# Designs tried in a protein design chat: VH-VL binders against o27280. Part 351

Target 1, 266 residues: o27280
Amino acid sequence: MDSMNVPEVLEIKRIVEESESVKTFIFSWDFRREVRPGQFVMVWDFRDEKPMSVSLIDPVRSEIGISIRRVGEFTDRVHGLSEGDLLGIRGPYGRGFELMGRDILLVGGGIGMAPLAALADEATARGMRVDALVAARTADELLFLDRLEAAGVNISTCTDDGSCGFKGFAHERLLTLEENHDMAAVCGPEPMMFQVMRILDERDVPAQLSLERYMKCAVGICGQCCLDDTGFRVCAEGPVFWSQELSRVREFGRYRRDPAGRRVPW
Short names: E, the ipSAE of ESMFold2; O, the ipSAE of OpenDDE; V2, 0.75 times the mean of E and O plus 0.25 times the DockQ between their complexes.

## First folded at step 15 (VH-VL)

Design Dd4 (framework fv_marstacimab; at its last look DockQ between E and O 0.83; V2 from the best seeds 0.80)
Fold by ESMFold2, look of step 15:
Structure Dd4 (fold): chain C 266 residues (1-266), chain A 118 residues (1-118), chain B 112 residues (1-112)
Amino acid sequence: as target 1 above (266 residues)
Amino acid sequence: EVQLLESGGGLVQPGGSLRLSCAASGFTFRDYAMSWVRQAPGKGLEWVSAISGRGGSTYYADSVKGRFTISRDNSKNTLYLQMNSLRAEDTAVYYCARKSNYGSFDYWGQGTMVTVSS
Amino acid sequence: QSVLTQPPSVSGAPGQRVTISCTGSSSNIGWGYDVHWYQQLPGTAPKLLIYYNTNRPSGVPDRFSGSKSGTSASLAITGLQAEDEADYYCQSYDSDLFGSKVFGGGTKLTVL
């Protein structure tokens, strides 16, 4: 098989419009190359390459899906593609989520629900009880609700503007949920993840959180995805970290670094 | 009314074993993480162990790892602490405590006394 | 040995204000973890007094208040009453002690 460093050119088999700003691109996939929820791929549009989380893992249909939010030049170009068009895919890369126990809480913000939707499918297939807290700025940005419902996931929603479910931030909604879980998986804006991690740690809920950082090589050589104080590389030791690994990371939830290495606030 | 009632304390020799129980009522037991917290005579509070609401994850203080086992039976609304290889330093009142949504211990039992002495 | 440091004792006359400090580190309070306070009357189990830094459970009078800043927290009691004579413990989470809840050493409050 091709090395993980070389993109494989694949046809877009189907496009699903998840919201006004999010599309899922579905490809045929040979599952001799295993893919786990929480791993990412590098998507190449023949001009630029960006990391994207896998949102659908379907070995029965031999398909993967990658959900992409339109936010800039690269994602605008990809959103302009049609079924039959080509994209380069290299990977998968990184450490995915690990399931334990008999129930799990998913906490997702915006596009961060994408890898968690894949995880929900795996958890329910294992017979776990799955609760999901799905967060967004507005109701129209809540992702994967129908898919989660069909999988038997118990859903709580929150929106910043109160247009659906609880009005407020995900961590505020989490404080009103009584149920304790065996584990949690968290993905979304890093300030949200910091607050959610704090609460879950104090509840004695083991949590895994998926981070986003600037990536170039995706295999841990270039150092562009390193975290302050630990030397963890998001593309190699992550993107999924246990909360205890992140508790020592000074930058987590406090600042990020741009491609020039400058500290910038969240 | 939330109630927690510990039992099973007593006098035991060093190296011995004891099993503590905590009967819970007045709340949906399976929804809450539970802990054991102990207090040696004349000393402060020390967290001992925790278990998730559905029982799938457990935690132990370093001082008791490998010797104590926390468990729960949600059909009986009961929390347990199996204590093996007991030492004099384990002498304490053992409290059963409920973990709140905010991470505090919002309800406590009356405690049960464990004395490890020859 | 406590990761969180409290004064061993404080005292005050009825009607006065007292404060009890709780000093931690960058791996607990300074990381951002919350502080909870417990009151233990003589011969009884601890009772939750303040949670999530500043919140009072139902039945706790508003003369009890909590605060957190930097690596430290403080419990303030105004309008001190004889019934406030008790031991007080702060509690937080420490990221270096995986799964460990940390209590302060306790402060004995004497009402003069």
Scores: ipSAE 0.745, ipTM 0.896, lowest interface PAE 1.2, mean pLDDT 89
Fold by OpenDDE, look of step 15:
Structure Dd4 (fold): chain C 266 residues (1-266), chain A 118 residues (1-118), chain B 112 residues (1-112)
Amino acid sequence: as target 1 above (266 residues)
Amino acid sequence: EVQLLESGGGLVQPGGSLRLSCAASGFTFRDYAMSWVRQAPGKGLEWVSAISGRGGSTYYADSVKGRFTISRDNSKNTLYLQMNSLRAEDTAVYYCARKSNYGSFDYWGQGTMVTVSS
Amino acid sequence: QSVLTQPPSVSGAPGQRVTISCTGSSSNIGWGYDVHWYQQLPGTAPKLLIYYNTNRPSGVPDRFSGSKSGTSASLAITGLQAEDEADYYCQSYDSDLFGSKVFGGGTKLTVL
């Protein structure tokens, strides 16, 4: 059994307040164990375990960051922690993003910007031109703007209420952008991703999308995150998929499975 | 004003090769994906190939895969279609078309005729 | 043989309303991809007529309208005029054809 499947108890080095509902927890990381943008880790608070995307990869400081949105009991407990407290971390797992070309477009919604922020750092470090469409319901929910700007990312914002940037949804803003990039990376609410993907497909822009499903084992065994018809396991074959792969997944953007395995609409 | 002008069409024998060009003007060429669409005499429209704005990605219809190659030179605002192993069924007017933000073909050239015949 | 199915021909008298159907499937229109329409006058290159299901480019009269529902789309022409005599094509994207753009077979509109 791979040692990566055993949670390591790590001390929270630093906590960054990203927004009212999102915190980034920073840990020391041994980079002999490679981690890629788009991969996730399992976070264990010694009571429950949840998958979380890696939002920061800093080989200079030997740190990783995990951004967590406060949405339930588990995340409530985690948000109550302080620097110096302990968490169990196992991973990383899953397929991360691939970088291709010279110019890339990032489209993120809400906490979906977490893996994209990590990708932005890598892309800019490689000398790529990065444009980012950052979407949220309101201005105060827009994530990582200062970080992205500091990295040299060209940012366009979109908010449902128009409190910052374009008033409307991400796919609507996308339709107003004339530039055609080499590739796109997308992460956010699945209905958003669905709309964004089809537009990118129609524009002949290769796209990668990061899916979110209920994942239990993270190692492709339990089947909890298995996508209908294709047999794709989000934790093993994903969470990052190419648009051509998702085009075969009819449930994409339409329904998901709850913890009990029942189909529920988005 | 957006303009697309195709050239390079002509008569060629089966198995032969031909290279089409499309000169673009009136817009920022590199920001738009481009496509070739053909129309056989008296027939409908058939998409042939597409290329992304920066040229990093190419796409082909099954009917031309392995035989045709789409490319572009953004410094010259020119789109190309290298056609090899031509067949009689490739006979058509070939149109250069720009992809809009909505994925439609919003501008078309006047086309260039390609005739494959022995 | 076309992925999108159109009637081969439609006809109408001046001033009448005509509709051209475009029938797709769950892998294209039904999947959620948009439908576009083109007008091709005799001896000319195609022209964009309707984009993004229902939108008219500048210069296209409002008597042209597009709609989409389920796996099908429709082009409606009201107040038919002699100059409307042309071939009309619907176009979309098909997820099962490796990123291919697909056209309907075309509809010849005759103004009587």
Scores: ipSAE 0.826, ipTM 0.912, lowest interface PAE 0.7, mean pLDDT 95
ESMFold2 (binder alone), look of step 15: mean pLDDT 91; pTM 0.932

Design Dd5 (framework fv_marstacimab; at its last look DockQ between E and O 0.90; V2 from the best seeds 0.79)
Fold by OpenDDE, look of step 15:
Structure Dd5 (fold): chain C 266 residues (1-266), chain A 118 residues (1-118), chain B 112 residues (1-112)
Amino acid sequence: as target 1 above (266 residues)
Amino acid sequence: EVQLLESGGGLVQPGGSLRLSCAASGFTFRDYAMSWVRQAPGKGLEWVSAISGRGGSTYYADSVKGRFTISRDNSKNTLYLQMNSLRAEDTAVYYCARKSNYGSFDYWGQGTMVTVSS
Amino acid sequence: QSVLTQPPSVSGAPGQRVTISCTGSSSNIGWGYDVHWYQQLPGTAPKLLIYYNTNRPSGVPDRFSGSKSGTSASLAITGLQAEDEADYYCQSYDYDLSGSKVFGGGTKLTVL
């Protein structure tokens, strides 16, 4: 058994309130265990376990951050925790983002900005130019703006209600951007990602997209996160996919499976 | 005003090489992906190759893959197409085209004729 | 042989309405990729006529219109004029051809 599959009980060092519904939990991390932007960890509160993206990778402080949105019972419990409390963490798992070129575009929606924030840090550290399109329903749901700005990221915002930046959806804002980047990384609601992907494809911008599926084992065994027709397991072959890979996934942007395995529309 | 001007076309023998150029003006060149599209005499349009705005990504039609190389010099506002191992079926007018934000080709040059014949 | 199928020719009298079809598949138009249309007058370079399925660039008359449904797209020309005599091409994206931009075979429009 790979030791990485055994949860380590870690103390919450700090909690950052990103928004009303999102908190980042910071842990000490032994960087002998490599972690990449786009990978996820399994978070265990000693009752249940859920996959969460890594949103902060700080080798200087020997810390990682996990951003969690409050959406259900598990996350309600986790959001009730305080600094000094314990959580089980196992991982990291999955395929992370690859960086290529000199200029990168990040397109994120809601909590999808979590892995992209980590990617932004790496990209800027490498001297890349980073533009980020940050989308949310409302201004108060926009994530990591100050952090991204501090890192030197050029930010464009998009909100459904127009409370901040462009009024509309991310793909609509994308169509108004004149710059053509070397690569794009995308993460957010799947319908958003679908629209963004096709535009990027047509604009000759290579794109990587991070999918979100119900993942149980994280090691490619249970099949809960298996994508139709392709056999791709989001936890093993993903969660980060190239656009060419996702173009062959029939369900992408169209439907998903619920915890019971039933097909449900987005 | 956006302008694209192709050059470098001519007559070449099968197996030969030719290098096309496209001089761009009237817009921020590096911000736009560029493509080559060709049209054989009396035939339809065929996409040949594309390159991203910063030049980090290139794409090729299967018919030219391994033989043609697209490149750009953003400091000179110039797009290039190096064509090697030319074949008779490569005979065509070659157009330089700018990719819009929507993925369409919103501006075209007047084209340069390439004739491959023994 | 083109990935997108167009009728080789269409014709109409001045003032009439003509339509040009562009039939694709699940790997291009049917997947959700956009369709663009180009007009090529005799002896000239192609010109963008319709972009993003239904939009007209500046200078294109409103008698030109585009639509998309399922795996197909259509270009409609109302009030046909003599100067509309040209070749028309649809264009999209196909993921099965190594991410290629694909054109229809072209349609020659004759004004009678």
Scores: ipSAE 0.797, ipTM 0.904, lowest interface PAE 0.7, mean pLDDT 95
Fold by ESMFold2, look of step 15:
Structure Dd5 (fold): chain C 266 residues (1-266), chain A 118 residues (1-118), chain B 112 residues (1-112)
Amino acid sequence: as target 1 above (266 residues)
Amino acid sequence: EVQLLESGGGLVQPGGSLRLSCAASGFTFRDYAMSWVRQAPGKGLEWVSAISGRGGSTYYADSVKGRFTISRDNSKNTLYLQMNSLRAEDTAVYYCARKSNYGSFDYWGQGTMVTVSS
Amino acid sequence: QSVLTQPPSVSGAPGQRVTISCTGSSSNIGWGYDVHWYQQLPGTAPKLLIYYNTNRPSGVPDRFSGSKSGTSASLAITGLQAEDEADYYCQSYDYDLSGSKVFGGGTKLTVL
């Protein structure tokens, strides 16, 4: 019975509405449990438990933030909560992002911007130059723009429907950007990440990508988060992988798995 | 006008060392990954080494790994290749090439000849 | 042997159509990495001819075209002209090799 595997019940300190479908829930946090950008927590609403990326890491205020998109029954219930209500949180888990060099490119799609927002704060605090390509289907779904701008991040936007910024997919916008970087960090829909990784590989830009998979234990024992051909467990060896680690993963960008482990098309 | 000008080639004995330079102009050098590509006399193109635009990552073909070192000085718009422990098989024209944002080599220098011979 | 396989030579008469194949594997073209083509005239440096599978740089006539399917790519030249006589190389990315950038062995095009 490891204390890291038991949810701690925490009070929601603040709620930030990031969009009509995404809220950030902020909690007090004891940073003796250290948290790195790209790590995740399991959020328990006393009925179900789901993995969520940490989007805010503030040791000075002793706070973490967890951004949650309303997608289904669990997230609908969580979005119905108010400041002062309780959630269970266990973690953090997984391998976070590693910063290198002086210039970083962030490429985020939808809720995938959440772990990248935390990374942007750390990168700017270290004095790195940060460019972000923020992608969504529509302008209303672009996340963290004000926060990124306030942190000094240079932002490019793209939307599938053209309602804000470049009209098209993130990888199409990326092809029009001439600047090269020391590294990139990528998180979003897996088909987007596949196309972005392809371009970054060919440009000789090292990339780290954050994957999402179904998780139950979050500590690497149940096998629900395993990747084909490698046996990597997203909760233990990931969720952040270098692009070279993912190149040999047959399923990456090709298909996903349901909770029973069956292949399902993207 | 994009220009790449290699220099530093010549005749060297096996086991010797040589340093190639590539002077770049007509573009923002730090925004582009750069490569060395070589061509032995009468043979095809062989990629040798690459370096990211900011210089944080380097890559080498197996045939040169541990013997060659790529570097760049972005304040001087110059790409370098330090070649140590040279072998006869390293005899080639060495091209400096720019990596485009599409992943192609869109501009090439005229090359500099390296001859490794007793 | 080259990672990308090209025929050593191809020939055609003026006005004819020729194709040059570039055959790779699942770790390069078959993974989804792009193919680029270079033309090398005798005694000169290579020049970009086709990039990103199908795109032509400014100044390359539309009688040159590229395609990619499965693990292979193809360069087609229609309306063959005497000045097309050159060596042609395909190039891609291979995630499984150290260094990762790979060229085909080259194809000598002879205009008869």
Scores: ipSAE 0.715, ipTM 0.884, lowest interface PAE 1.5, mean pLDDT 89
ESMFold2 (binder alone), look of step 15: mean pLDDT 91; pTM 0.936

Design Dd6 (framework fv_marstacimab; at its last look DockQ between E and O 0.89; V2 from the best seeds 0.74)
Fold by ESMFold2, look of step 15:
Parts: sequence; structure tokens; C-alpha cells
Structure Dd6 (fold): chain C 266 residues (1-266), chain A 118 residues (1-118), chain B 112 residues (1-112)
Amino acid sequence: as target 1 above (266 residues)
Amino acid sequence: EVQLLESGGGLVQPGGSLRLSCAASGFTFRDYAMSWVRQAPGKGLEWVSAISGRGGSTYYADSVKGRFTISRDNSKNTLYLQMNSLRAEDTAVYYCARKSNYGSFDYWGQGTMVTVSS
Amino acid sequence: QSVLTQPPSVSGAPGQRVTISCTGSSSNIGWGYDVHWYQQLPGTAPKLLIYYNTNRPSGVPDRFSGSKSGTSASLAITGLQAEDEADYYCQSYDHDLSGSKVFGGGTKLTVL
């Protein structure tokens, strides 16, 4: 249990290029450290440490995969690594998704599809019917389509520019999907998740949403990941929350906080 | 054409039980969440309960939690409401309603009257 | 707790415009949830009149219109006709009431 608070240095076993900007890094993993879809790990490149969602959970091959979008200096350095290079990983942390019922809708925006891809694999393995709404800015940024299709997931796509599937935002596409589900899981840009949550609440679909906040300790003691009004710590009580837990949070979908605690627009 | 037909209402004493049914036709029943909405005599509309299209999720108004059970049989295109421990305040017309993808109740049955009286 | 407040009655003469208000709070309309409107003729089931704030189902005349702003919504009826005499309900979602779907108290429209 002490090793959860200190990064374990692991060798990159394989790298999958998911898109021009997203790579999946695969590591051998001892599943005595259980991992659930929606939980996160802290990835350490020996200079900085950032939370990343697990996108592949494969107990048969004893592997996990972590999908990382190139968005800044840390992720640029990680994207420059090769098979055989080392990263520190601590975790997993947080509350993952809970599956229930026979039928689930996944709604993912951009890299938010990463934890949902892991969830899709678990849901299909349980014999659930899985529909996925996969959103991105452009067709080239839609993630995991072939993997989801091979798993038997029914895919709807939307792109901001209309280059693939529905032209528009995920919540707009959702309004055109007539099928109701037992539950939903949502991950992506928080403004998207706010709009999707509103629609799912009104449709009587219980939803779990995965939030991102700045994290330092990842075990709930530093307060950097707290949500206004509730005191929820994203790293401990989340990152996955039920929609009714979030509906009382004034900041959800409205703003976020930087490492200094200042309000920042999404 | 979408049609919803409620049945099973009647007169029952306080503490009694009653089971309502709603027969659905004209749409793919299992694709839609369904609700019960009631209206006491001379009063407004009150949502009672909802169930997801495949039946895996249910919701209840606080006033009926623990006493009412919503269910559905998708092979028979039928929605049910089992009402136990009935109280005088449960007296109402009970409507079966379909939930649209926009969150509205887009189709309603004719309603069935439940009277809880000594 | 009538969560959405409507006037109990409103009246107008044929040809007039009437407006029925629906006032909510920050936990429902003000949070961003949509508003739907239903017409209930005497002795009948409710019928969907306006959905998703402003949309009319097929068969609803364009003299019915809806709007939403802030914590409130409005139903407007222009060119009032005798057949419009009915009860009108707004409906939304409220996250404070255990995920409850909430209705306004209803407005009886009388055509004079």
C-alpha cells in the first residue's frame, strides 16, 4: 500500500499511436493492484507528475494502457519516449465507474474517450449492450473507433466541423438519439459534460461523469482537487461522480481552479 | 400511432395494494423511458415514478418511495406500477407517460382512477 | 413546495394575446434545465404543447409559443380562440428534489 504513494518505475512495453496527438503507453502490470475503469494514475517523467486515466485494462496479458494527449511541455516529453524507456507510475487512485443494468451509453469528448474505452471493454465482457457517442473537433481526432467496433460497441460520431458523422456538439447529437439507456458514463471537456448531464437528467438516465482537477497528492490531503460548496476531493471522492452529486456544485461546467486556487474559465 | 392504455384502477382501503398496467403500442417500447404521473381530484400534475427503457434504472418521488414499485415487461410492451401501503393521499388519476429524448412527456394515456377510501 | 409557480388563472377575449408565466429557481430552470408545456382540456389527459423551451410538436398551431430566460419561462397564446380554454402546466427538472420531474401548479385559461 506504501508503493501507491511513491511512483514505481516501469518500462514502456508498447506504444500505440491513436492519432496525430494521442499515444497509448502500455506497461506490464501486477493486477494484485486492482484497476477499475475511471480510476487514474499519476505519471512521473522524473521532472513532473500528472494525472492520467487508464484506457486499457487487460488482466489476461497483465497489461495496462495509459492514453496521453500532447498538450504541453510534460506531455511533449512523454510523447518523445520510445519502447523500453521508463516512466514512474503511482496509483491507481480515485473512484471508478460503477456498471449496473444491461445497457449503457458512453459519451466521450476527445481524450475523454480513454477511460470510456476501458469501461466499454468491461461492459461488453459482462454482456451489456454498449452504445458510444464519440465526439471530437475533427474526424482525425476521433479516438478508439476501431477498438470499440471490434468490441461490439454501437458507435455514433460527431465532429465540430462535420468531417465525420453529425456536425455539431455531443449534446446536440445526443438529442437526436432516440434510444434510452439504463445508465450513462460521460467524460470529456467539462462544458460538454455539463450539457450532456442536463439532457441525461431530463431523460431519466442515471449518469456518472469523470472530472478533472489539478492534483498534487492524489490521496485527498492537500485540498487542491476540491470542488466548491461540497468539499468533494476529485482524487478521493471522484474523479467519477453521479450527476446528482454534481448538480449542487456551483463550479461544475462554469469554471475550474488553477494550482494557485484561482477561478479560470473552461 | 403511439397509444398508451392504463388499467387496474379502482377503490381500495387504506393499507391495501393495487397494481396498475399500461399497454403500449405504435413505437419501439424498449427504447423509451416511461413514467407514471398522477393528478389528485381538483389538483395539479405530480410525477410519481420512472423506469429506463430496458428496465435497469428506476426512480421514485419521495412521497411513494418504499411503497410503490415500477416495472416493465418489454416482451409484452407493458408498464406496471405496484402500489402497496396505500394512503388516502394516493387518491388520484394515474397516467402512463412516455419520456421523449428532449425530456418532455410526449404521449399520455387516458388515465386510470385510484380511490383510497374507507 | 410548488417548485414552479404559475398564476392560478388568466383570461382573455377571442383574438387577444395572453401570457402564462412559469417561475422557477436556481435548482431547476435557473440551473439550465428545459421547460415543457402541456395543455389539459376538461376531463382529458394532458397533451404536449411546447417542448425544449420553444419547440412545437406537429399539429400545434404557431399561435402557441414558448420562451425561457433566467429562472422563468413563458407560454404565449396569440389570436385566442374558444378552444384554448383549458388548464396549462409547465414542467421542468429539479436537482434538489431527488431528481424529480416538477410541474407548475397549473393555470386555468378562461376565454371570455
Scores: ipSAE 0.740, ipTM 0.896, lowest interface PAE 1.2, mean pLDDT 89
Fold by OpenDDE, look of step 15:
Structure Dd6 (fold): chain C 266 residues (1-266), chain A 118 residues (1-118), chain B 112 residues (1-112)
Amino acid sequence: as target 1 above (266 residues)
Amino acid sequence: EVQLLESGGGLVQPGGSLRLSCAASGFTFRDYAMSWVRQAPGKGLEWVSAISGRGGSTYYADSVKGRFTISRDNSKNTLYLQMNSLRAEDTAVYYCARKSNYGSFDYWGQGTMVTVSS
Amino acid sequence: QSVLTQPPSVSGAPGQRVTISCTGSSSNIGWGYDVHWYQQLPGTAPKLLIYYNTNRPSGVPDRFSGSKSGTSASLAITGLQAEDEADYYCQSYDHDLSGSKVFGGGTKLTVL
């Protein structure tokens, strides 16, 4: 247990450019340390540390992938790295997705598709039918389409500007889908997840949603990622939650906390 | 045309059991969640139970939990409600209803009457 | 006793406008769940009247309209007709009742 909390310095084996703003960094992984879709790792560039979802789990090649969107100073530095460079990785942490049933729906927005891509691989490997609703602002921001297709996933796309697939938001596209799945997994902007969740609830589809919060320790100690009223720690009890759990979380889809802990609207 | 036809209703003594069926046609049955909704004589509508399209998830009102079991056979386009330990308060017309994409009940059967009386 | 509260009865003369209220709470309508409305004519099964707060299914006249605000919803009927005499139910979802679909108590509409 103690060993998992110490960053392991790993060499970047490969870098996959997923989009203009997203790169996947591939690392060798010792699978004696189990990792599940929906879990996250702490990435350390020897200056700062940030939580990142695992987007690839490949036991055959003994590799994992971490997809990172370029959004700030830390990610700018990481995106400047090359194959052969080093990063510190500790984890994995958090509760991952559970698979149930035969047919699963994935609903992802932007970088939220990262953990869902890993889940898709596992689900298809288990012989499950996987449908994925992939949403983004524009076509060039849609992630993992080729990868998902290769895995046998049935893909529907949604873009804000209509540049690819359905023109509109994910929840709007969802309302046009008639199929009722055994389970859904959702990850993306929280307002999107909120809308998607309520629709799935009303459709009697069990849903798991992956939350994103500002996390520091990843071990449930610092409280930075604590959710109001429930006391849920996103890094410990999450980041994957069932819809019934999130229904008790007042702030879900409504507000978040900034790095200083201040409440700010979405 | 979407059609739902309930059957299996009747008179039963308290503590008895009854199994309702709903035959569906006119749509891809497995793609839709289904529900049972009941209405006591002269009373309002009460949701009883729901089941997901593929049958992997079931839901129950607290008033029937542990006594009723919802199931479906998608190969037969049929919805079922096994009712055990029936009580007088379970007396009602039981409707089979399809859940729409919006979560509403967009199609209803004509209902089957269940009477629990000694 | 219903989770959603409706007036037991409303009445109006032909041609008038009537409204039926549906009052919920923070665990259903107020949480963000949608409201649907059903019409039940005497001796018949319920029929979907309004779905997704404001939308009319095919065949429903435009004199029926739905709205939602805060923790409440409302059904409005303009140009009231004799055939509108029926029971009306609102319906939503409540996460605090084990994920139950919840109905209002129903409103009996009488056309005078």
Scores: ipSAE 0.650, ipTM 0.865, lowest interface PAE 1.0, mean pLDDT 94
ESMFold2 (binder alone), look of step 15: mean pLDDT 92; pTM 0.940

